# Miniprotein binders against q56419: the designs that were tried, part 213

Target 1, 326 residues: q56419
Amino acid sequence: MEGRTLEEVQEEVFKRHGVLVPKKELEDLAKALEEAGLLLTEKVEARLKEEEEKLKRERPMRLAGLSYPEGEREARAFLEAFRASYPGEGEEARVLLMPHLEPSRVPEVYGAALAALEKTPPPERIYLVGVAHRPLKEKAAALPVPFQTPFGPALPDLPALQALDALLPFELFNTPLAFREEHSLELPLFFLKGRFPEARVLPLLVARRSPELGEALKVVLRDFPGLLVLAVDLSHVGPRFGDTPLTRTLAEEARRRDLGFLERLAEGEPEAALAFLGANPTRIDGVEVVASLLPLLRERKGKVLAHRLDLEAPTLSAVGAGTLVL

## First folded at step 18 (miniprotein)

Design cc2
Fold by OpenDDE base, second read of step 21:
Structure cc2 (fold): chain B 326 residues (1-326), chain A 103 residues (1-103)
Amino acid sequence: as target 1 above (326 residues)
Amino acid sequence: SMEEKIRELAEKLAKLAQELAELAKGVDPDEIKKKLEEFIRVFLELYELDREKDNPEADYWLQMTIELVWEFMDAFREGNVEDAVELLMYIAEAAERLAEALD
């Protein structure tokens, strides 16, 4: 691409991927940067520093009024509607795999999670393990502060978090800014807090597989029993993720990999699930989480309750979501 | 090699992202535009390369870089300049980590 004009590159990308980055958008960006008038870096750094200080006390809602209602009454109606979108019955969960995708895209998958939670006795604590969509300083991290929800704050289990930190070879309480906008925790937490208002939470993020995390959690769970929740999505295919536009063949492959992964997890064979994916060509989101939690997933049999591959039409891309109970 | 090409592009992308994030008032709009064009060009070149799947660490950071660039473009379209600049900082970090993984 050396020596090509931006227009030529854009045209080529459009032809290959069906996605156009408009020249006008770049011009508008240049203008916006010019108008912003400050060393944008200094301003952003100052903002981030302030946000980091706030995160020492609490994690505010970022998606309230966008992905879910801010008001408690409306939030309860939201939960009920999502539950209604899944016609089946759930099963008791000791481990719940659920999505973190925008809820409106896969309502029945979240509905299946709610159905499982209806059959689950209220846990004392919830180990909520999400996926880092920002760089972490370590393989995994935790944020030991209250997370705001429409149902009130989800309070951290500090004793259990401290016990976990003590067993890890790295500092667990790292990269607090990675939690600020992390939807992989916020979205599942909405549903979990709505169902179990009294449960304490351990908000955990995984960037890269950490076998140490799974071993440490296995020990901690003995002294601090609770519900384990894997907040993970499945396949990510299409232009948004580096592929050509979604085709029937690509969608079928994504579904095959998603279901094959979930089915092997349901059989209590997480290593087989990982092996089945190989190089993970459809980019299943939850791979690093599952790889970290192998000791907790082994020999646990369960059931796949729901699956969907959802199309994002503007980008001709798709994301897989599923609900699994163990 | 393909790995070397990815590494070079990642390093270049990281540098451009950081330079864009550090742009201040008074910079020639034409210069900003040129840097943005170069940034997008480098990204698209990286984006179009066949991913070698033999390095899981590199693949992770490549995927992170791609996702962050898409978020950057979204923020830009929405006119959220502060978020766009924040995302440039994360792109720089992810691209640097990608380059390091291929070293």
Scores: ipSAE 0.673, ipTM 0.870, lowest interface PAE 0.9, mean pLDDT 89
Fold by ESMFold2-Fast, scan of step 18:
Structure cc2 (fold): chain B 326 residues (1-326), chain A 103 residues (1-103)
Amino acid sequence: as target 1 above (326 residues)
Amino acid sequence: SMEEKIRELAEKLAKLAQELAELAKGVDPDEIKKKLEEFIRVFLELYELDREKDNPEADYWLQMTIELVWEFMDAFREGNVEDAVELLMYIAEAAERLAEALD
């Protein structure tokens, strides 16, 4: 640590990632931590314990008023505006792949998903599979409680969740806190509940590759048919994701990888989609979800409805988003 | 090997995140500042490593660790101290899982 200062570290972060954290803000946090003394960690732990208990009853909205409107009327108008942003017609979906990044960044991609949902007969239940952004105790998890939305609560399909739990080699309901602030479920659910207000939901998070999840889901879907939704983002490129700053060439490569991945899924060839990424690797968080759900994706042909690579300045980073119907 | 370097850095990052979460229990501001500096240095070193993407479990935990540290920096910058401490707990867990995946 000799000779290096906070100022020098901040300068490196700025030059590498295009974001500078001012020294005063670090000093202010250090002072706040000191002033809290013995109480801050205990306060956080107590809050998490209380929130975990609340999650046994319901999952409240966390992004209402931020990513979507909290009032039902405003939420309906918001949903219609997203649908209007996509000029095409949808296709009927048995499986839907849609993004979970901030909707306002890729409105036409969410609009394509809404178009597909308009063409899809209302399902009795939705298997909503997202990506864990907090550590899970197991490879996958579910939370068997109502999820609040501006359109009313999305009710859990308890019999289907219990059937799934019984088939897995681990406890499915293993990490309730991972669901407290999980945008990969909350953001797609907003759109799904707006289109299918009567559908029950199986809210599932995948942390790591779980072939046993796909095998169990194949069995459960036979007894409890429904719409399978993969809520995944595509390429993650640039310094925010531990990669080099985005260039036009790297952006073109990311678009090519995203589309190559999606087109192979559309041909009913998920193993070929994964092999394509293995030959041309990029950070696609959907890889673990697709690898877990292989038995559900094989031999299902479909269509890529939309794709966009969304640029984030000032970090010179980007995230890919797409809508695929199978 | 590269895996050994990533494992060692993940272990250091996990330890620093845990120590920072516990430092609010009566440690002076100079020690907190030094630990934050060390945490950022270790993170940047981990972030710069060129790595093989042939271990899916390790790649998953590395990605989560990187994203959690960026969320921590955002919470830190916004003055959300409680969220920053919570994120340090998650960073410690993710980095520990990364180190385990590389054993």
Scores: ipSAE 0.600, ipTM 0.821, lowest interface PAE 1.7, mean pLDDT 84

Design cc20
Fold by OpenDDE base, second read of step 21:
Structure cc20 (fold): chain B 326 residues (1-326), chain A 104 residues (1-104)
Amino acid sequence: as target 1 above (326 residues)
Amino acid sequence: SMEEKIRELAEKLAKLAQELAELAGDGSDPDEIKKKLEEFIRVFLELYDLDREKDNPEADYWLQMTIELVWEFMDAFREGNVEDAVELLMYIAEAAERLAEALD
């Protein structure tokens, strides 16, 4: 591959993976990078420092006007439309597994989550556990600041967060920049805040399995009861994730693994769910979260409310999403 | 070994990501940036096409993270979001370095 032009690379990627890397866009970016003449590294570093300082006070919306409406009125209509996309009734949740995928891709799965929340008494606090899509300094992290939403700020439960930090062998309040653009918290939080405007939130990210987190949370939940939410996606298959373009066989395997995982969780056997995945060849997103929260998932029986494997056509890739109540 | 090859590619990818971020910041020659970007994509594709053994959880994590970040970089690039693209190069460098370390 040495000496190939961007065009040749683009063509090769397209031929091999069915993904069109935009050459013109690469050229335009190279040109934009050129034209920007920006000491981008220093500027980016300075900006990152500024953003980090802002994150000491609040976490602003990043996906408002993109993934969900910015205005409260429009946001409420958005919630109603998503709820309407799921024709079923929900169940009361003590633990809710829901997606963090772009809402428009899996509306009925989010609708199922809303249906469950309708049957759930308003919690005092929500433990929102997402997936870190950026490197963390520790296995897990929290951001103890208000998260902005169209429904007003989601306020942190500082006493509960402090109690959790005190029980962990590492500093919980690490890597604030990892929260800046983390959609695994922002997207679920939109729905949660819309349904439970008075609930405090513990925004948590898991990068790698932390059994200590589950044990600590089990203790904290005794003194600080609340709703546990696992904001996780399921299988990730296709070129975007290292596979060949989606085929019927690959899609069937992804669905099999997703449903097999969720069903075992619904039976109160999270260890069996993890064991069922083995090496996790379809890259179920939520495995590290589930592995961290085993003490909270054991012996809890529940119900799978929805599942979808959604195709991303431009990349011929697919992502699984599900809603589970325990 | 496959692990050694992944480690070498990860180290190379990390270096290229960092160099690209620096070149972008210095207003360097567009031709140089283009050449480095071509090399970056080639190294990534070579890494991407390797059969991955999933026997090292730390390495598996950082490999997956590296791949995801590169795709996000490509998306940002496609959208013409230069700032996000440069930020993502920094994250790619970090993730790839961590991958290399996990395979030492």
Scores: ipSAE 0.298, ipTM 0.719, lowest interface PAE 2.0, mean pLDDT 87
Fold by ESMFold2-Fast, scan of step 18:
Structure cc20 (fold): chain B 326 residues (1-326), chain A 104 residues (1-104)
Amino acid sequence: as target 1 above (326 residues)
Amino acid sequence: SMEEKIRELAEKLAKLAQELAELAGDGSDPDEIKKKLEEFIRVFLELYDLDREKDNPEADYWLQMTIELVWEFMDAFREGNVEDAVELLMYIAEAAERLAEALD
């Protein structure tokens, strides 16, 4: 694109992807950066250092007042509304796959997860495995501190986390800053803590596939039994995610891809689930999580309780979400 | 080669993201900031538009993170949060650098 204007580049991308970056937006951003004052970058760096220090003691709520209510009473009513959005009965879970997409976009899917939690005996601990949305120093990470929720702090299972750390070839408690704004942990945790207020948690992030994590978790789960939760979204389709703009055909393909993946997991065949994901214009969030946790998913049969593909119309994009009990 | 092109674009994107973060609040000429933003978007769109074989899981991971971070950067800006936009430029620089390293 050497020797081409920004307009020419955007026109070509729009033709292929249906998305443009507005010129006015770039002008407004440039003006805002100019007007921000001489210490903006230093201010941001200082804020990040302050947040990192805070994360050594606790993980504060970031989405309270945005994705869920801050007050306990209001949070309880909010959670019960999601349960009510799912008309079915749950199934007991030893492994639960649930989304981390904004809950209001897929209320029935979160309701199905809540239904499963209602049928599940209270676990002593929850292995909560999310997806890293910030660079990690290693393939996976954990943060061994209390996570604040409207229902009180979710306390870390320190003995289980230390047992896990000892079995890994890398430092498990790396990149604490990656946990500062991590919705793949915070949003599922809201629902899990509301249902199991006494359970301790192992908050885990997977960046890239880590078979060593799955092998270590299999050992730790034997000594420290608990509920395994995979907090993952499914198909990511459209320009927002670097893929083709959504059409009816691509939406149907994404739904078939999601359900085929979940169905194979429900049959206890996680390798077959991964192999099912051939080349197409969609991506499945959570592939790296499933690939990391193979030893925990094999030969474990279950049921898909819900699935939805949520449309983000302004960007012609969509995200799949599902609830699977194993 | 395609891999070499992606590596070069990733290196350029990382450098531009870092430079934009540094230009924020430095009393820079508005034309300089605008020109750098246009170059950043141009390089991103060039990287975004390239078709590639999915034979390097490490590179694919960092490419997807880079793409999602750029969209998040635009969202933060649209919401009027310039500090978050600068923070995201720092994450974009890291992800793009990791992408370049993965193509070694």
Scores: ipSAE 0.664, ipTM 0.858, lowest interface PAE 1.5, mean pLDDT 85

Design cc21
Fold by ESMFold2-Fast, scan of step 18:
Structure cc21 (fold): chain B 326 residues (1-326), chain A 104 residues (1-104)
Amino acid sequence: as target 1 above (326 residues)
Amino acid sequence: SMEEKIRELAEKLAKLAQELAELAGDGSDPDEIKKKLEEFIRVFLELYMLDREKDNPEADYWLQMTIELVWEFMDAFREGNVEDAVELLMYIAEAAERLAEALD
């Protein structure tokens, strides 16, 4: 394919994946960039440096007014509405797997997580493990500052974070900018802070498989007991994610893969869960998190409380979401 | 091999993303920017459609991030958020370099 024209490549991609970027759109993009004026890259670089400095003191809300309400009263009502969307009772969790996609898309799944938190004794700290959506300098990262929420700031557990950093073969506090706009932490944190307002937090991002992170966390959890939260989405299918357009059959396969993965985790068999995905290929952003945290997931039996496959018709794509207690 | 093809495309995508970000800073004319955007999209679509075995977790991670970042970049431009689009080009360059490294 190297040396083919854009038109030739677009014809093939449209045939295989249904994706098209029209010539007029590229012309409009070029014109918009030209209209922005000189020194745009310098302005962006200056903005990034300023934002990085601000992150040394606190992590502000980015999704308030968009994914959840800004005001505390409205935020509380919003959270209670999600709990009401799940008709069942929760189970006590020592480990909670919950989604991080837009909550309004899967309200019953977030409601199931809230039900589990209602049955869980208030932890002194929450190990909140999300997925990096920006490149990290290392395999994992943390940001040791207060994270703002409508319920007040979620304070970092500095002694526990420092203990974790000391046990890792890389600097834990490495990529502050990756936390600036990170929904895999912000969205679960909204629900967790609403339920456990006094809990301190260890906000962790996983980029690549890091067995050393799971090993270090196992040690730190002995000295600093707390709730472990895996904030991960499940199957990612369709053109949005590099696959062919969604069909009924592919959607059913995605649901089966998600449930097979979660059920094996619920049996305390995380290696079997990963092997199941290897035998049944899918794109799950939580794979790197589960693979990193194996020592914390083995022999912990639990229950799948909810699962949904969220369909995005305009892109013929879908994302799976689930709630699992261990 | 397929891995070699993905590595080469990832290296080219990273370079194109860097060049587009620099063209934005330079205030180049729309024809120059258009040509570079066309090349960027062509290389991305070639990388996007390759049917690779999912047996390298590190490469799979960086490939997924690269794909999602390119769609965010397109969305930012469609919404008229050119500063965000330039920032995303910088992240695309980094992710694509990491993808190439994972396959080296």
Scores: ipSAE 0.749, ipTM 0.886, lowest interface PAE 0.9, mean pLDDT 88
Fold by OpenDDE base, second read of step 21:
Structure cc21 (fold): chain B 326 residues (1-326), chain A 104 residues (1-104)
Amino acid sequence: as target 1 above (326 residues)
Amino acid sequence: SMEEKIRELAEKLAKLAQELAELAGDGSDPDEIKKKLEEFIRVFLELYMLDREKDNPEADYWLQMTIELVWEFMDAFREGNVEDAVELLMYIAEAAERLAEALD
């Protein structure tokens, strides 16, 4: 690759992976970077520090007006439409696995989650465990501040968060900036807050498997009972994730792995679910979350309510999403 | 070895990401930024196209993180969101450094 022109590399990537990295976009980026005159390092650092200071008070909406409506009235209509997209009935959940993918891509999967929430008594608190799509200083983190939603702020359960922190061998309240744009919390929280406006929330992120987190949560849940929500996606396949363009064979493999994973979780066998994936060749997103929460998932029987493998046509890639109740 | 190659590419990618972030911040010569960006993309694509052994969970995590962040960078860049693009370069640098460390 060294010594090849950008055009040659682009052509090779296109031929192999079906993804065209536009040279013009790279040129436009260079120009945009130039025009922005961003005294980047100092200004970015200063801005990041400012954002970090803001995150000590609240986490603002980042995807309002993009992924979901900003206004409360429109947001309620949005919830109703998503619920309507799932024709089935839900089950009572003590543990809910739901996606964090862009809602418009998998409406019926979110609809299934809403159906489950309709059958669930209002919890005092929600343990919302997402996937870190930014580096964390520790294996897991929490942000103990209000998260803004169209339905008002989701307030943190500080006593429960403090109890959790006290049981962990690392500082739970780390890497606040990782929460700033983390969609794995924001998107599920929209649906959860809309359904349970009075519930407090424990917003948690997992970067890498932490058995300590699951053991600590198991203890905390005794004194601080609540709904456990795993906000995870499933398979990630295609050029965007390092594969060839989506084929029938690749899609069938992704679906097989997604469903096999969810079914084993539904049987109360999370270790078997992880073992079934092996090296996780289709890159199921939720593996580190599940691996961290094993003590809470064992021996719990449930039901898979929905699954979809959604094609992202511009990249010929696909992401799996599912809803599971335990 | 493949691991050594991934490590070398990760280290190079991290360095290039940092340099790009700095160049963008200093109002540097557009031609220099363009050249550095081309180099960054070449290194990334080389890393992206390698067959990955999934026998080191820590390295696998950081590799996946690096790739995802680069795609987000490209999206931000395409959208003309320069601020997000620069921030993402910093995250790419961190993730790539962590990848290199995980392969030491």
Scores: ipSAE 0.022, ipTM 0.528, lowest interface PAE 4.1, mean pLDDT 86

Design cc22
Fold by ESMFold2-Fast, scan of step 18:
Structure cc22 (fold): chain B 326 residues (1-326), chain A 104 residues (1-104)
Amino acid sequence: as target 1 above (326 residues)
Amino acid sequence: SMEEKIRELAEKLAKLAQELAELAGDGSDPDEIEKKLEEFIRVFLELYELDREKDNPEADYWLQMTIELVWEFMDAFREGNVEDAVELLMYIAEAAERLAEALD
């Protein structure tokens, strides 16, 4: 590594991964950072402190007007259009795996989730398990406040959250700021609240494998029954995610890995699903969630309703999305 | 070993991210900021270039988060959002440090 210039490393990475960050762009970025100048770090820290205080009261919408409509009437029409994108019938879910990818990229996959929700009796509460996109202080976290949606606020199930907190070896409410801009909760919640407006929610983020979370949830679900939702995306392949540029062969391998993972979950074999991915997973978001929730997934049979690998041509990358009912 | 190399690169990336966030707050020398940013990107690309077996789920998780955060950092800068870029440097420092810890 010594003796290599930035340009030499850039050329090697470009050959292997198709990634190039031009030197002029780095120069422009350095100038922008310099021009921002004095007290910028203090301003950022003050902003974070203020936003953390606001999160003690509610979690506002961040993606309204971008990923879904802000108004209730428009939001309902939008949701029904997604349902119409899936030509099949749903199946009743006790556990639902659905994506958190931008909905417009995989409308038929979200449509399949909506079809399953139509066949599912309204739950009193939803255990909504997403994936942390910011570092958590612990392996999992929750935020016990109302989450705003176009359909009104999704209210927290405080007794169930407190029961869960009491059973964990760590503080459950440990990283409020991680929920500020968390699309793995906000996007599925839009669809879930639209279908189950009266259901309370346990908004949970998984960072890393926490078998303790799965064991605690098994106990809590007995006393506080509800719908378990795993809001996870599947394969992440290509330079955007640290891999080589996407080829037809790599895309087909990603599809096979996604489907093999989902099919083993559908047979009630979550350990087999994890083993199938092996030492070289396709960076499936669901791995850490499934590994944490093993006690809740064993011996539950179900069905894969939809799957798609969505291509991002400019970056030669792709993300898999699927709907699974258990 | 390969894991030792990844650990060392992760520690270096974490330190560089922390230093870049601090430089943004200090009104530091422009040449120092540029040099540190080039070093940050070089170290990141060296980490990105390395092939490794994904046999440590903890390390794999933090490596993936580190990669995604660096891409988000680059996007924030391209959009002229320097406050978000500094915030992301703080998250990159934490993720890279957790990666190093997972391999230690």
Scores: ipSAE 0.729, ipTM 0.879, lowest interface PAE 1.0, mean pLDDT 88
Fold by OpenDDE base, second read of step 21:
Structure cc22 (fold): chain B 326 residues (1-326), chain A 104 residues (1-104)
Amino acid sequence: as target 1 above (326 residues)
Amino acid sequence: SMEEKIRELAEKLAKLAQELAELAGDGSDPDEIEKKLEEFIRVFLELYELDREKDNPEADYWLQMTIELVWEFMDAFREGNVEDAVELLMYIAEAAERLAEALD
């Protein structure tokens, strides 16, 4: 690509991937960066420092009024509508795999999760394991503060978090800024807090597979029993993720891999689920989480309640979502 | 090798991301910012178009992270969120550096 004009590169990318990065957008960006003035980096750094200090006390809502209603009354109506979008009945869950995708994209999948939660006795605590979409300093992290929701704060289980930290070979309480905007925790927590208002939460993020995390959690769960929730998406295919635009063949492959993964998990064979994906060509989001939690998933039989591959039309890309109970 | 090419592009991308973040803060010449931005996008697109060898799971993870962050960066610009865009440049730099390290 050395020696090609930006226009030539943009045209080539458009031809290959069906996505145009308009030159005008780059010009507008450059102008915006210029207009932001001499202290933009310092301002950003100061903001981040302030946000990090706030995160020592609480994690505020970031997606209220965007992905879900801010008001409690409206939030309850939102939950009911999502539950109604799934026509089936749920099953009791000891382990729940659910999506963290924008709820409006896969309402029936979240509805299936709510259906499962209706059949689940209220847990004392919820181990909520999400996916890090920002760099972590360690393979996994936790944020031991209240998470704000329309239903009130989700309070951390500090004793259980401390017990977990004590069993890990690394500091669990790392990279607090990675939690600030992490939707893989915020979105599922909305549904979980709405259903179980009295449950304490262990908000966990996984970046890379940590077998130590699964072994530690297995020990902690003996003294601190609770519901384990894997907040993970499935396949990520299309231009947004490095592929050509979604085709029937690509969609069929994504669905095959998603369902094959979930079915093997439902059979209590998480190692077989990982092996089935191989190099994970459709980029199933939850692989690092599942690989970290193998000791907790083995020999647990369950049921796939829902699956959807949802098209993002502006990028001709698609994301898989599923709900599994164990 | 393809791995060496990815490593070189990742290092270059990381450097450009950092430079852009710094230029945005230093009241630099708009023409310089635009030039660096064009170079950043060219390097990214070159990296984006490479066939990914999936023999290194660590490298694959950081490559995917880098790509996702760049898309978020572009989205932030479309929305006019300049502060978020600069923050994302910092994360892109980190992810691209870690990609390069994974291929070392």
Scores: ipSAE 0.587, ipTM 0.839, lowest interface PAE 1.1, mean pLDDT 88

